# Ledger of designs, part 26: VH-VL binders against Eukaryotic translation initiation factor 3 subunit M (eif3m)

Target 1, 160 residues: Eukaryotic translation initiation factor 3 subunit M (eif3m), of Schizosaccharomyces pombe (q09722r188to347)
Amino acid sequence: DDEQSFAFLLEAVKMDNSTADEAVRELVQRAVNSPKYFFFDDIVTLPPVQQLEQSTLQLLGILSGGMTDDYVSWVAENHAHCQHQKFDEDAIARKMKLLTIASLATQAPNNTLSYGDVAKSLKIDENEVELWIIDVIRAGLVEGRMSQLTKTLSIHRSSY
Short names: E, the ipSAE of ESMFold2; O, the ipSAE of ESMFold2 at other seeds; V2, 0.75 times the mean of E and O plus 0.25 times the DockQ between their complexes.

## First folded at step 13 (VH-VL; framework fv_axatilimab)

Design z1 (from x3 with light chain S28D; at its last fold request DockQ between E and O 0.98; V2 from the best seeds 0.86)
Fold by ESMFold2, fold request of step 19:
Structure z1 (fold): chain C 160 residues (1-160), chain A 118 residues (1-118), chain B 107 residues (1-107)
Amino acid sequence: as target 1 above (160 residues)
Amino acid sequence: EVTLKESGPALVKPTQTLTLTCTFSGFSLSDRGVAVGWIRQPPGKALEWLANIYWNDDKYYNPSLKNRLTISKDTSKNQVVLTMTNMDPVDTATYYCARLDLGYFDYWGQGTMVTVSS
Amino acid sequence: DIQMTQSPSSLSASVGDRVTITCLASEDIYSYLAWYQQKPGKAPKLLIYAASSLQSGVPSRFSGSGSGTDYTLTISSLQPEDFATYYCQQSYSIPRTFGGGTKVEIK
């Protein structure tokens, strides 16, 4: 339904590089706003997407490989752009926190990610970190074991 | 303690290029999420935003002045530099640098007065 | 460009008075608004950000309110150190723009 409609739109744009501008813009809007879509390499590399506004391309680049601070800096100069494109700033902020944890997990030495490093990177209180870790696991981006005693996530798999 | 200080010439002739340096302490542009901007104020007039530069080297310019402005940074020196070409007497103003955090100018330098006159 | 219109351009008030300054944006700015205080010969000082959030170290007699296009700075009980010019500034759209200022003077 919404997931099937999005999947159809994504496949249509993938199959036809001359896809109408309105369909391309709807694809991007739905992808950035979706709480369930995380893999922006699939979108940013599409030739019709590369024709969009530079502000939109910057956002897609941040979603593809940036951290939450990249988004916070970008949005501070792009509030009007987000309003005009109907990008949900809060939904994207939440997505960026999840993607940031996934990136930290992939880079974590000895497959161990400290809650302190997460809190620092997300600019949040350390006591909020466990809820975000649960959300990253529920999103399927990371598999691992949480420890309150060591305040760490032991990473078994990162799918990001 | 966050401080910023502007430096540059007090007098510039019409058509010349103005170069201003903002030297700051108490923060670094290696700190993620931080930016420095330039704002000017002609005598007795309203403030006008000129440009911002971010920790990741992203730059934003006032579109009405974009052809005349260049902003750059030297993170190791805690400096931001603004150049403005083709100066005109209407550009006479006090020039401020300020730290931008989460989209708002939270700390300002004392300002430097630049007069453009023959 | 978003035009920011401040009212009044100046006012006279006594210590202890309640002072209200208005800022009108030419289009919705979604509360991306700051208020600054500037004393003669000095740099502006941030008072209020995000329309209503008080900057650290600013006295609680300052408050901001409003939404959409209409925003207000209130000083609940004017103090001698509050005689200054006040500016609003929108951070919604490039270029960032400032109001023309409101000069608050001793009556």
Scores: ipSAE 0.818, ipTM 0.920, lowest interface PAE 0.6, mean pLDDT 92
Fold by ESMFold2 at other seeds, fold request of step 19:
Structure z1 (fold): chain C 160 residues (1-160), chain A 118 residues (1-118), chain B 107 residues (1-107)
Amino acid sequence: as target 1 above (160 residues)
Amino acid sequence: EVTLKESGPALVKPTQTLTLTCTFSGFSLSDRGVAVGWIRQPPGKALEWLANIYWNDDKYYNPSLKNRLTISKDTSKNQVVLTMTNMDPVDTATYYCARLDLGYFDYWGQGTMVTVSS
Amino acid sequence: DIQMTQSPSSLSASVGDRVTITCLASEDIYSYLAWYQQKPGKAPKLLIYAASSLQSGVPSRFSGSGSGTDYTLTISSLQPEDFATYYCQQSYSIPRTFGGGTKVEIK
């Protein structure tokens, strides 16, 4: 399946630092475009990946530790790069919103993340926040309980 | 209300270094996603983009001028500084700073005319 | 670099006329395009971003359209204050580049 073949590609690149450039680029392209891949430290640290274009390395750094505003700023200067590398700008934007919520959840005081803070960080209307939180939970990045009445997420666990 | 104002010398001799300061208000480079850029316009000619600096200190330069340009910011003073080395009479232009939001220049300063001649 | 070619370089029109100016990119810019108005002695002012989105505070007589390499700015009913030079600018690829301008003169 696609997840199994991606896992084998990642393992193959890990085992052989002389992996062909096209395989390394396929790995990165599949990772950034995948709606299910979130842990970019595994990719950023690979020596063959470190030889890719500076714009690609910037994107991988954002995916490994940045927030949605970092991506929005980067993509505003890199539309052509995304077209050339076949990076799906919208898929990455969605991934960055999920990763941003996961990061906010990890830092949330008293394990409570307000919908207002999420809306501000994602630059979305507050009425959209609950759908994004459902998606973060379904991605396995955060465990918690939503309250529409208090407009908060009570965090049980953050896996990011 | 968003405003930007350029300051710097009106006259520069060839080979000298130009330093321009953009002072702005109504926004901050601590606002995530915001940038300030520089654009110039020679008299009677088209606009030419020079450089952008982002809230997170990412910098982008026109490749044709990259070895002559340095852009920096002081967020606490609401200032962005552009330095351009080895000035030549062809660099005579009005220099603008502008806010960049979501990839587009939405607010511009009034511009400052810089003449390069003996 | 992506070359932006504006047409016409100048035009004259009467108050109330519908005016169109075009901008041709040397390659696809995927609607990452802005239009600016510049009046004599003044800074450019953003009118349209993302090819068709109207900037806040810009009169609704201005509109943008197009895709691919071909883009158009339309002024539906020209007003005396619309005497200006208009520039397109692509934000798809570094360096950002501007068209040569279209000077609109009121007859």
Scores: ipSAE 0.813, ipTM 0.918, lowest interface PAE 0.7, mean pLDDT 92
ESMFold2, look of step 13: ipSAE 0.804; ipTM 0.915
ESMFold2 (binder alone), look of step 13: mean pLDDT 93; pTM 0.947
ESMFold2 at other seeds, look of step 13: ipSAE 0.807; ipTM 0.915
ESMFold2, look of step 14: ipSAE 0.788; ipTM 0.910
ESMFold2 (binder alone), look of step 14: mean pLDDT 93; pTM 0.948
ESMFold2 at other seeds, look of step 14: ipSAE 0.771; ipTM 0.907
ESMFold2, look of step 15: ipSAE 0.757; ipTM 0.896
ESMFold2 (binder alone), look of step 15: mean pLDDT 93; pTM 0.947
ESMFold2 at other seeds, look of step 15: ipSAE 0.805; ipTM 0.915
ESMFold2, look of step 16: ipSAE 0.816; ipTM 0.917
ESMFold2 (binder alone), look of step 16: mean pLDDT 93; pTM 0.947
ESMFold2 at other seeds, look of step 16: ipSAE 0.791; ipTM 0.909
ESMFold2, fold request of step 19: ipSAE 0.816, 0.794; ipTM 0.919, 0.910
ESMFold2 (binder alone), fold request of step 19: mean pLDDT 94, 94, 93; pTM 0.946, 0.947, 0.941
ESMFold2 at other seeds, fold request of step 19: ipSAE 0.808, 0.783; ipTM 0.917, 0.905

Design z2 (from x3 with heavy chain L100F; at its last look DockQ between E and O 0.99; V2 from the best seeds 0.00; counts 0 for: pae E 3.2 > 2)
Fold by ESMFold2 at other seeds, look of step 13:
Structure z2 (fold): chain C 160 residues (1-160), chain A 118 residues (1-118), chain B 107 residues (1-107)
Amino acid sequence: as target 1 above (160 residues)
Amino acid sequence: EVTLKESGPALVKPTQTLTLTCTFSGFSLSDRGVAVGWIRQPPGKALEWLANIYWNDDKYYNPSLKNRLTISKDTSKNQVVLTMTNMDPVDTATYYCARFDLGYFDYWGQGTMVTVSS
Amino acid sequence: DIQMTQSPSSLSASVGDRVTITCLASESIYSYLAWYQQKPGKAPKLLIYAASSLQSGVPSRFSGSGSGTDYTLTISSLQPEDFATYYCQQSYSIPRTFGGGTKVEIK
C-alpha cells in the first residue's frame, strides 16, 4: 500500500495545482529516493513542482536527462540541501548509474553499447560493468543480449 | 604534474574592478566532473571561499559576495577568470586558485597578493 | 553560514610529540570536512578529506577522526617539517567555510 500511496500522491498533484507544499515535497522526496522510480519527466513538468527550490529543480533535471557526472558535480554543492529535503544521496547515486546506462543505450549507434564506453561514463573499472548492465536490465530500463566475447550489449529495447 | 598559477595586478585602487586569471596544466575543464575554484586569505586571517566553476559551466558563488563576483572559463586555454567589482581595502588578501575535487581543494596555485589602497 | 571553531589557536610542541587539533562545526556536517596544512609564504596543502581519508602523498602520521560537529586532526609523532598552521574546512554547505587556524610552533 505504500506504492499505492505514492501513485495516489502523484495523481493528486497532477490534478490540483494548489496541492499543499508539504505534499509536493513528499512526492519529490519519495520519487528521488525510490529504487523503482525512473521517469522524472512526469514530475519535473508539474506546475507545483516547478515552484520548489532551484537546487531541487536542478536535481530533477539531472534525473530526467543527465548523467552520473552531472549528479556527482551537483551533489558536491548540495549536501546540506539533500539533508534538509531528506534526499538519500547514495540511493540517487545508484539510480543515476542505471539511468546513465539507459541513456547510453538509447543513443548507442547500431544498437551496440560497449562495456568500455559504460566504464568511461560511470568512471568505474571495466570488470565492474557486467554487474551494472545486469542491474539495468533487471530494472526494466533496457532489454538486450550481453556478449562476454565482444564485451558489448546488443540492445533490443530501451525505455528511458 | 598538476599545476595552477594566478596572475593579475598586485595593486588595485578602491572602487576598481579586480580581474584575476588562473592558468593550469595537468588537467582540463573538458574532462567531465572537473572544477576550479577561488579562495582568498587576508593577511593573518582565515581562508574564505569565493567561487567554483565546473566543466559544464555550472557556477557557484559565496552568497555574501555573489553580487560582486563573476567567474568564467576558457577551456581551450586552460584558464579560469575571476572578476570582483568595487574593491575595498578590506579585500586586501592573497588570492588562490585551486582544483576542486568532490568538496575539497586538492591542488593549489602559489597565490597572488592583491593590495587595495589609494 | 556554518562556523568552524578551531582549538587551540596556537600550541607549542617538540619533535616527537603527539599533537591534537580540534574543529567544532556550528551544526552537523556529516564528515564533509578537510584538513589543510599551510607553511609561511606557501599555499595550503590538503592533508585529510572526508574527515578521515588520507590524501595521496601525505605521511601516515597524520590522521583525522570525528563525526557530527566534532572533528580532530592528530599528528602521532611531530616532525620538523610539520611546524605550520593547520585549517579545517567544511564542504557540507555553501558557503564553504574554514576554521581560524591552529599554529603549531617549536617549543
Scores: ipSAE 0.611, ipTM 0.842, lowest interface PAE 1.9, mean pLDDT 91
Fold by ESMFold2, look of step 13:
Structure z2 (fold): chain C 160 residues (1-160), chain A 118 residues (1-118), chain B 107 residues (1-107)
Amino acid sequence: as target 1 above (160 residues)
Amino acid sequence: EVTLKESGPALVKPTQTLTLTCTFSGFSLSDRGVAVGWIRQPPGKALEWLANIYWNDDKYYNPSLKNRLTISKDTSKNQVVLTMTNMDPVDTATYYCARFDLGYFDYWGQGTMVTVSS
Amino acid sequence: DIQMTQSPSSLSASVGDRVTITCLASESIYSYLAWYQQKPGKAPKLLIYAASSLQSGVPSRFSGSGSGTDYTLTISSLQPEDFATYYCQQSYSIPRTFGGGTKVEIK
């Protein structure tokens, strides 16, 4: 019932700009740590969320429109903040890689995303790319067909 | 081969503004995730971190010096510039620039000695 | 600010000795710690990052360990080029801070 509790909390904060500080912080903590939540523009723009610490707002901005390198640079300066706010650095790192692939897919020329471009952007070995693409498809962020012959993802839909 | 080199005045009078330039090669601040920082060391004393600047122009300053420090970059020249206002004799130190990688300074310049004296 | 206390402040050792240097943080830093070597008139050189990871090109006689607030740099068999001052640095919180240094001298 954690997903229903999260959905209820999100809707409550959306509808009431005077929502208590602890509820807003719980919403943010659960959203950034969740392996299933990806749509941070809905959170970052909420008025009570905008009253949170600058470091938290920076993270939400990165999750809303940034790339994995933005997160890696941010977290190097914010380990203590993550510890204090109970943000799971590794869960967020994984989420950022999926969001980065989704962003690359949306921008891919001719609806074709090369494994090489993914590897460069995520700073991983090209032979690791296929597993990440499978994960981004399973997360529902991208629909497409993989080709090992051409080392590409042909994009049918991107919902990010 | 990664190299960094500091340049600037060897002598500064009290109350003046110090401007230091870090010129580097073997990497670029156009590379995503890259950062350069400044560290100083008074003669015979421990190191003190001053500031970092990132490829995306994010900047971080030592809070005790934040009102005195400005860091900037010129990516096309492979340069980072540190400005420190209101210099005092206690600011006499060797100033280093260094590449910052995931919390750590992995390549350092040779340092430049700055003396603050009337 | 997190204070980093190094001990000893200096030590005297012979070539071949095992040397240990400790660094105590004023609060938990979760292994966000580096060790640097500095020779007279030279810039610091990174030896160890993330408390225990050896920087590329650094000899395997250097090792780092520790957790929480207590961290140690070990030189298993001291070589002539290892006589230097060693600094720890935490990267857990802003401002990042350095220890006071440990000078390793020829006995």
Scores: ipSAE 0.439, ipTM 0.816, lowest interface PAE 3.2, mean pLDDT 91
ESMFold2 (binder alone), look of step 13: mean pLDDT 93; pTM 0.946

Design z3 (from x3 with light chain I94R; at its last look DockQ between E and O 0.95; V2 from the best seeds 0.82)
Fold by ESMFold2 at other seeds, look of step 13:
Formats: structure tokens, sequence, C-alpha cells
Structure z3 (fold): chain C 160 residues (1-160), chain A 118 residues (1-118), chain B 107 residues (1-107)
């Protein structure tokens, strides 16, 4: 009961604005916790989702267009909300780092993203950047080529 | 060096509105992830959290104060302003502003004593 | 609101003593807890965050421990500058709430 049931749930909520509240909450919980789901503008715009708690709507907004620092600030005020909604804070933190790199990639001048800019945005040591770039490529969010000599990512394609 | 300083009136009358300004240096609210909050301490009593404002203008308030509070920022002046309406003698306290980093208050101002009395 | 109960409310100790202060939360707070020191007429100073992490510039004689509802601040060897009031504070749920304080006094 994995990706297939999530896809059915998503389509059911998309097709019917009167979908039961428990199904909408399950959709959101599974989406935010999933290591494989990244496109939250499809979820945040759904009318039954817009009826959820303001804290949940803030999180979905961050996932649809924000950066890691937006999440770090939000979670510092919402630990109890995450526990009550069964949102996995660490899973979401990891997802936000991947989404942040993808967002930086789409905005990069000359399709070149420096490791230094990534390290600054993620607030990590520069020697950790390469592992995160490998992860964002493996997630299918960015296609490009790393250069160890120049410490840059040359972007060929972004799916984000 | 991170510093914060509170300024405002030392004495207000019941029903008046209190406006306090926190002026800080050594950091900016344009720095992503940073926030400033307000905490008060009545004489001889425990601390009470009032409000936080984040770099991205997200705001959080203590629910017990029933919308008496408004927090705002002026990033260009390194200032955060707290407004508290309908002051009562029970609101007599030292008011502190403090920086939040990673959700905890790591630097505090010296505080300003506000007395509410006729 | 989550109530934070500190024990003891005051204690008397000598320089060199080991001091232990306890903070009990009315529900689990998942280690989202800070400890502050406050000297008379001064602002609080952060000592410990995330229940056990030592703030930069704080002497290593201070340590924090605990989980769930029960948390402890320990001063391994009390120094003259440690006579103060200590507060715990939870950052798990809004509103953030503080304990009633523990006043550490000279014997």
Amino acid sequence: as target 1 above (160 residues)
Amino acid sequence: EVTLKESGPALVKPTQTLTLTCTFSGFSLSDRGVAVGWIRQPPGKALEWLANIYWNDDKYYNPSLKNRLTISKDTSKNQVVLTMTNMDPVDTATYYCARLDLGYFDYWGQGTMVTVSS
Amino acid sequence: DIQMTQSPSSLSASVGDRVTITCLASESIYSYLAWYQQKPGKAPKLLIYAASSLQSGVPSRFSGSGSGTDYTLTISSLQPEDFATYYCQQSYSRPRTFGGGTKVEIK
C-alpha cells in the first residue's frame, strides 16, 4: 500500500471537492512525508486542502515555493503541530534541501550553480554539497554535470 | 557583536496603548532564518512569552493576550516594534526583546521596566 | 498550555557543590527545552537549548539531560558567579512557557 494507493487518493481528491476530511488529511500527511513526492502546487491549490489548519497551509506553501530557511523557521514554531499531524520533521527537512537546490538551479545565471551558493543556502559545509547534488539528480529534479575542479554544477535540465 | 536595546515609556496609564521599540545590531532581519521576540517579567515573577516576528514577516502571538498585541519590523532600521493595547496594572513588568536562532532566545536586551498606574 | 514545574523553588548551596534542578512538563515536550540563568536586575542568559546542547560561551560545568516530561539542569561544581535564578522553558508548543524558577543561594 504504497505509490499506487497515493496516486488513487490524489486523483480522488482532485475529482471531488466534497472528499471526506480524513482522506484529505491522509493525502497531505503522505505527501509531506514521502521521499518521492515533490510537486506541492498540485496539492496546495485543491479546495478541500485549503480548508485545513493554517499551520498545515503554511507548510504546503513552503513546500510549493519556499527554501530551507522558510521551513526551519516554520518548524521552530510548529513542533507540536507536526507531532499531532504525524508530519515527519526530518523527512520534510531533507525534502526541503533537495527542493532548495532545484529552485537555485532554475534561477542560476548561465545555467551554472556554484557549490558555494548551495552551501550558503542550505547552511552546510561546502564539503557536503556534492552529496546533496547527487541526491537531487537522483531524485530527478535536476539534470546536469558536476565539476570538482570549478566546484560548480552545469545545469542541462530542471524538472522543478 | 549582537546587541538589542528596548526603548519606550516607563509609565503608562490604564487603558492606554504601550509601544515598545527594540533596536538591534550585529545581525539583520534580512538574514534568512532570524527572528526577534518579546518576553515580559512582572516584578518577582516568572517570564512570559509575548510574540515573535521572523525575517520573512511571519508573526506568532501568545493566545492569552487575546489580540492585544501587534508586532512589526523595520528591517532597514534594525527595529522591531511591539504594541500592546488596553494596558492594565497587571501588565506592569520588565519587557525584553531577544533574538531567536533555531527557535531559542540566544541574545537578550537589558529590558525596560513599564509601570501601569493611574 | 503546557505547564512547567520546577523543583526545588529555592536551594542553598556552597561553592564547589553539585547542584541539580528539575523541570517537569505537564505533557511530553520531545526535548524542545531551554535553560536560562538570570541574575538580579539582569536579563536571562541562555545556558542549554534542545534539552542538552550547551550554548556557546557557557562553562562546561553546566549540563542538561532528560526526555519526555522530566528534564534536569546540573551544575557540577558551583562557582560564586552561579548564584542566580534558573528557569526552564519549553519551545514545543505555543505559547512558549517558563518554569517558576529555582533560586540558588549561598549557604
Scores: ipSAE 0.773, ipTM 0.904, lowest interface PAE 0.8, mean pLDDT 92
Fold by ESMFold2, look of step 13:
Structure z3 (fold): chain C 160 residues (1-160), chain A 118 residues (1-118), chain B 107 residues (1-107)
Amino acid sequence: as target 1 above (160 residues)
Amino acid sequence: EVTLKESGPALVKPTQTLTLTCTFSGFSLSDRGVAVGWIRQPPGKALEWLANIYWNDDKYYNPSLKNRLTISKDTSKNQVVLTMTNMDPVDTATYYCARLDLGYFDYWGQGTMVTVSS
Amino acid sequence: DIQMTQSPSSLSASVGDRVTITCLASESIYSYLAWYQQKPGKAPKLLIYAASSLQSGVPSRFSGSGSGTDYTLTISSLQPEDFATYYCQQSYSRPRTFGGGTKVEIK
């Protein structure tokens, strides 16, 4: 499976700081494009990753602690970089929306996240929010209960 | 309503440093996702991009002018400042500031004409 | 740097004409392209972004199309207020670059 080969690649780079540049670039490309990989602190802190292009390091920083607007600003200046590095702009955009919801959930007062706050942060119509919340729960980033009547997510657990 | 306005000297001498200020209203550089850029147009000629500055203080310069340009912002004053060193008569142009949203210049100032002459 | 070549450099047209302006990029720009209208003594105005998306408040007679290196601005029925110079601009790679312009004049 591609999941098993990614796990081996990540482990190899973690264990050997002299890992070849090609392998480090493949790790980063697969991580940013993957719909299943979300925890970029493990990658951004690796010494061989720190040697990559500044544009790539900026993207990894956004994935480890930023929100959707950080990505939208970065990609507007980095379309050519994405083409050269084979970064899938749309896959990353989708990942950033999920990570943004997870960040909002972690910070939500009284463990309650309003659909209005999600819509504002993602710059989407409020009627689209429930589909995104379902996706963030399926990704394992947040556990909670949606309420159509109050238009809120009651958060039981957030792992981001 | 979004507005931008350029201000600065109309005349500079060769070798002098030009400082231009863009003052805007209807948005703030504390608004996530927006930027302000500078573009110039020599008389009767095509537009040339100079620099962009983002809400998060990321800065991007035209590489052919990088050593001559400095862009900065003062979010509390709704201002962006462009400094261009070592002016030459070929730098004579109308200078515009414009808002950059989603990667495109959607609102422009009226422009300010700068003449570089002895 | 990506060179943007516009054709024609100027054209004469009558009110009601269909006008087509082309923009050729020196390499693929993946639809990261804008069209601007500029009238004498005025700042440019954004018409089209992302090659084909119409900016808010721009009349529907303006449209954009194309892919790869070849892009087109079309004015389906020219109006008196459309006599201006039109510029394309790519946002794919730094530096952002503009075409040389197409001046649309009244016949």
Scores: ipSAE 0.781, ipTM 0.910, lowest interface PAE 0.8, mean pLDDT 92
ESMFold2 (binder alone), look of step 13: mean pLDDT 93; pTM 0.935

Design z4 (from x3 with heavy chain D58E; at its last look DockQ between E and O 0.99; V2 from the best seeds 0.83)
Fold by ESMFold2 at other seeds, look of step 13:
Structure z4 (fold): chain C 160 residues (1-160), chain A 118 residues (1-118), chain B 107 residues (1-107)
Amino acid sequence: as target 1 above (160 residues)
Amino acid sequence: EVTLKESGPALVKPTQTLTLTCTFSGFSLSDRGVAVGWIRQPPGKALEWLANIYWNDEKYYNPSLKNRLTISKDTSKNQVVLTMTNMDPVDTATYYCARLDLGYFDYWGQGTMVTVSS
Amino acid sequence: DIQMTQSPSSLSASVGDRVTITCLASESIYSYLAWYQQKPGKAPKLLIYAASSLQSGVPSRFSGSGSGTDYTLTISSLQPEDFATYYCQQSYSIPRTFGGGTKVEIK
């Protein structure tokens, strides 16, 4: 099972600071490419991970606390690094959009996030926003109700 | 309308430090995702990338020149500054600043010629 | 560093001719390639980005193609204003590197 093997790998690296470079790189590659993994503070702080290339550490920092534009700027200077590390640039771009919405939701005043603010932050057409909100809810990052009348998301819960 | 303009000395003596300023309008380095870079072109020779600075203050340098280059920005003045130490006659070139958007230089300044001569 | 080799270094052509310019990268650059036009005494102007995407405001007679290490700029019907030097540039790996240029002259 891919989720169970990932969890085992993560725990193995957490337990052993001298974990082989191959296993550490596999952990990072699987985490950044996974459509299901979102919480990168657990990875970026691991001592074996901190020995990786600066470009990889920059990406993990973006995944743990940045937004879409941070990733877009980073990847523009790191295409070769992504190819060498087998990082899926498109999968990471999608993950960054979901994380950006989750971050906006956590910060939203009155627990209300406008579709306009989402469109601006993701640099997408407002007509695309509802599909992204559905996806962030499906990912378990945000719980709330959409309103087409007001073009807003009323946030019940955010776990990011 | 996006414009960039380079300014600095036309003549520099060997060993001196060159300071170039890029002043731009029509965009801001407070705009997320935008960068400004520097490229030079010796007379009759190929273009050479020098450095980029991003809206979030991330900086990237040509490794062959890294110890000689410093790039910085003043977002409030719409300026980017390049400093290059220990100038040599081989550094004689036209120096351009350019906007970088999505990894490509989409708008360039007109360039400034810098001659390094004793 | 990735070396970018342009071919030919110069060519002579007439208005209306189809012109092709090639750019060879020393390793795969995955279509992270731009083409620039530079006229004498002027700054380069971006024509093509991402190997094949036409920059806004650039005439449709310009096109880019290629993959891997081999890339081509094509001008389908050369116009008087197209006599210039053309440069390719890879944005795949640091340092960004440029080709040596191709000078397109009137025959």
Scores: ipSAE 0.793, ipTM 0.911, lowest interface PAE 0.9, mean pLDDT 92
Fold by ESMFold2, look of step 13:
Structure z4 (fold): chain C 160 residues (1-160), chain A 118 residues (1-118), chain B 107 residues (1-107)
Amino acid sequence: as target 1 above (160 residues)
Amino acid sequence: EVTLKESGPALVKPTQTLTLTCTFSGFSLSDRGVAVGWIRQPPGKALEWLANIYWNDEKYYNPSLKNRLTISKDTSKNQVVLTMTNMDPVDTATYYCARLDLGYFDYWGQGTMVTVSS
Amino acid sequence: DIQMTQSPSSLSASVGDRVTITCLASESIYSYLAWYQQKPGKAPKLLIYAASSLQSGVPSRFSGSGSGTDYTLTISSLQPEDFATYYCQQSYSIPRTFGGGTKVEIK
């Protein structure tokens, strides 16, 4: 029900570029906080979104093409902005880890992504990597075969 | 061992532009997630934050001084440069550079005293 | 700008004393607070980050606590090397702001 409400809001803002500022801000807040929304190019390119605060535009840029370290650096200067805009810093941190794995998968040489490279990029213990890869696959961002024995992901598809 | 060192003029005349260089070792601004910032302390007074520059070249300035400050980096030389225009005697202070990691200043230079006087 | 008010501005203490320093923010800062120690003629040294996390290499006699607007630095048993000025600093909102300092002196 919340997913359908979000989809209706997104389509309303897409259809009418004169959408009220409060609705545009609600769209952005829900998108950044949502555990299921990943495609921020669709939002950042909307003309009414481009009129929002520079800090918000920076975050949307990070969500559309950045890595987890970009977000960690941005949030260190933007805690107050997140509180004022009701951005859930932890939810966004989780989303950034998923998007980072998807980006690594796209760039992986020979379509093989090592768990070591994931652990390094996410700054996590290697023993945590498989759970994150399962989540990225379940989110539909990456398709591939995991091998716990070789500690790699063989990539069939990366759609991010 | 992480170290930072400030260099620049000890004496500046009013209206001149101050240029300070922070030279550091033991880390690089190519290391993801790190930054270098500048903080000043007038004699006997509280510390005042000036600016930060991040590994990804994002920059943040104290809004009260934003039109006077420019921060830049040269990653290959392990240097960060702060430029402050239109100096005034009130800007007399010790200027520090410091590493910022996860939002906190964990290593500081020794500071350099800058006096603004005719 | 968020004002950081430190109390007391100075205190006198003896080796072995328990010392507490208070930092009051003009609005909630959600534990984005650091404590620094500064000795005369030296740069500040980070002691505590995120209100309560002890920086590596800092003795365990230092601790931080608090939430919302009210934060405290505690030195459980003051040592000769602890006589210094202590500053709090919020990292919640730009500009980052510092307290006025608390000078801890030998009694």
Scores: ipSAE 0.776, ipTM 0.908, lowest interface PAE 0.9, mean pLDDT 92
ESMFold2 (binder alone), look of step 13: mean pLDDT 93; pTM 0.944

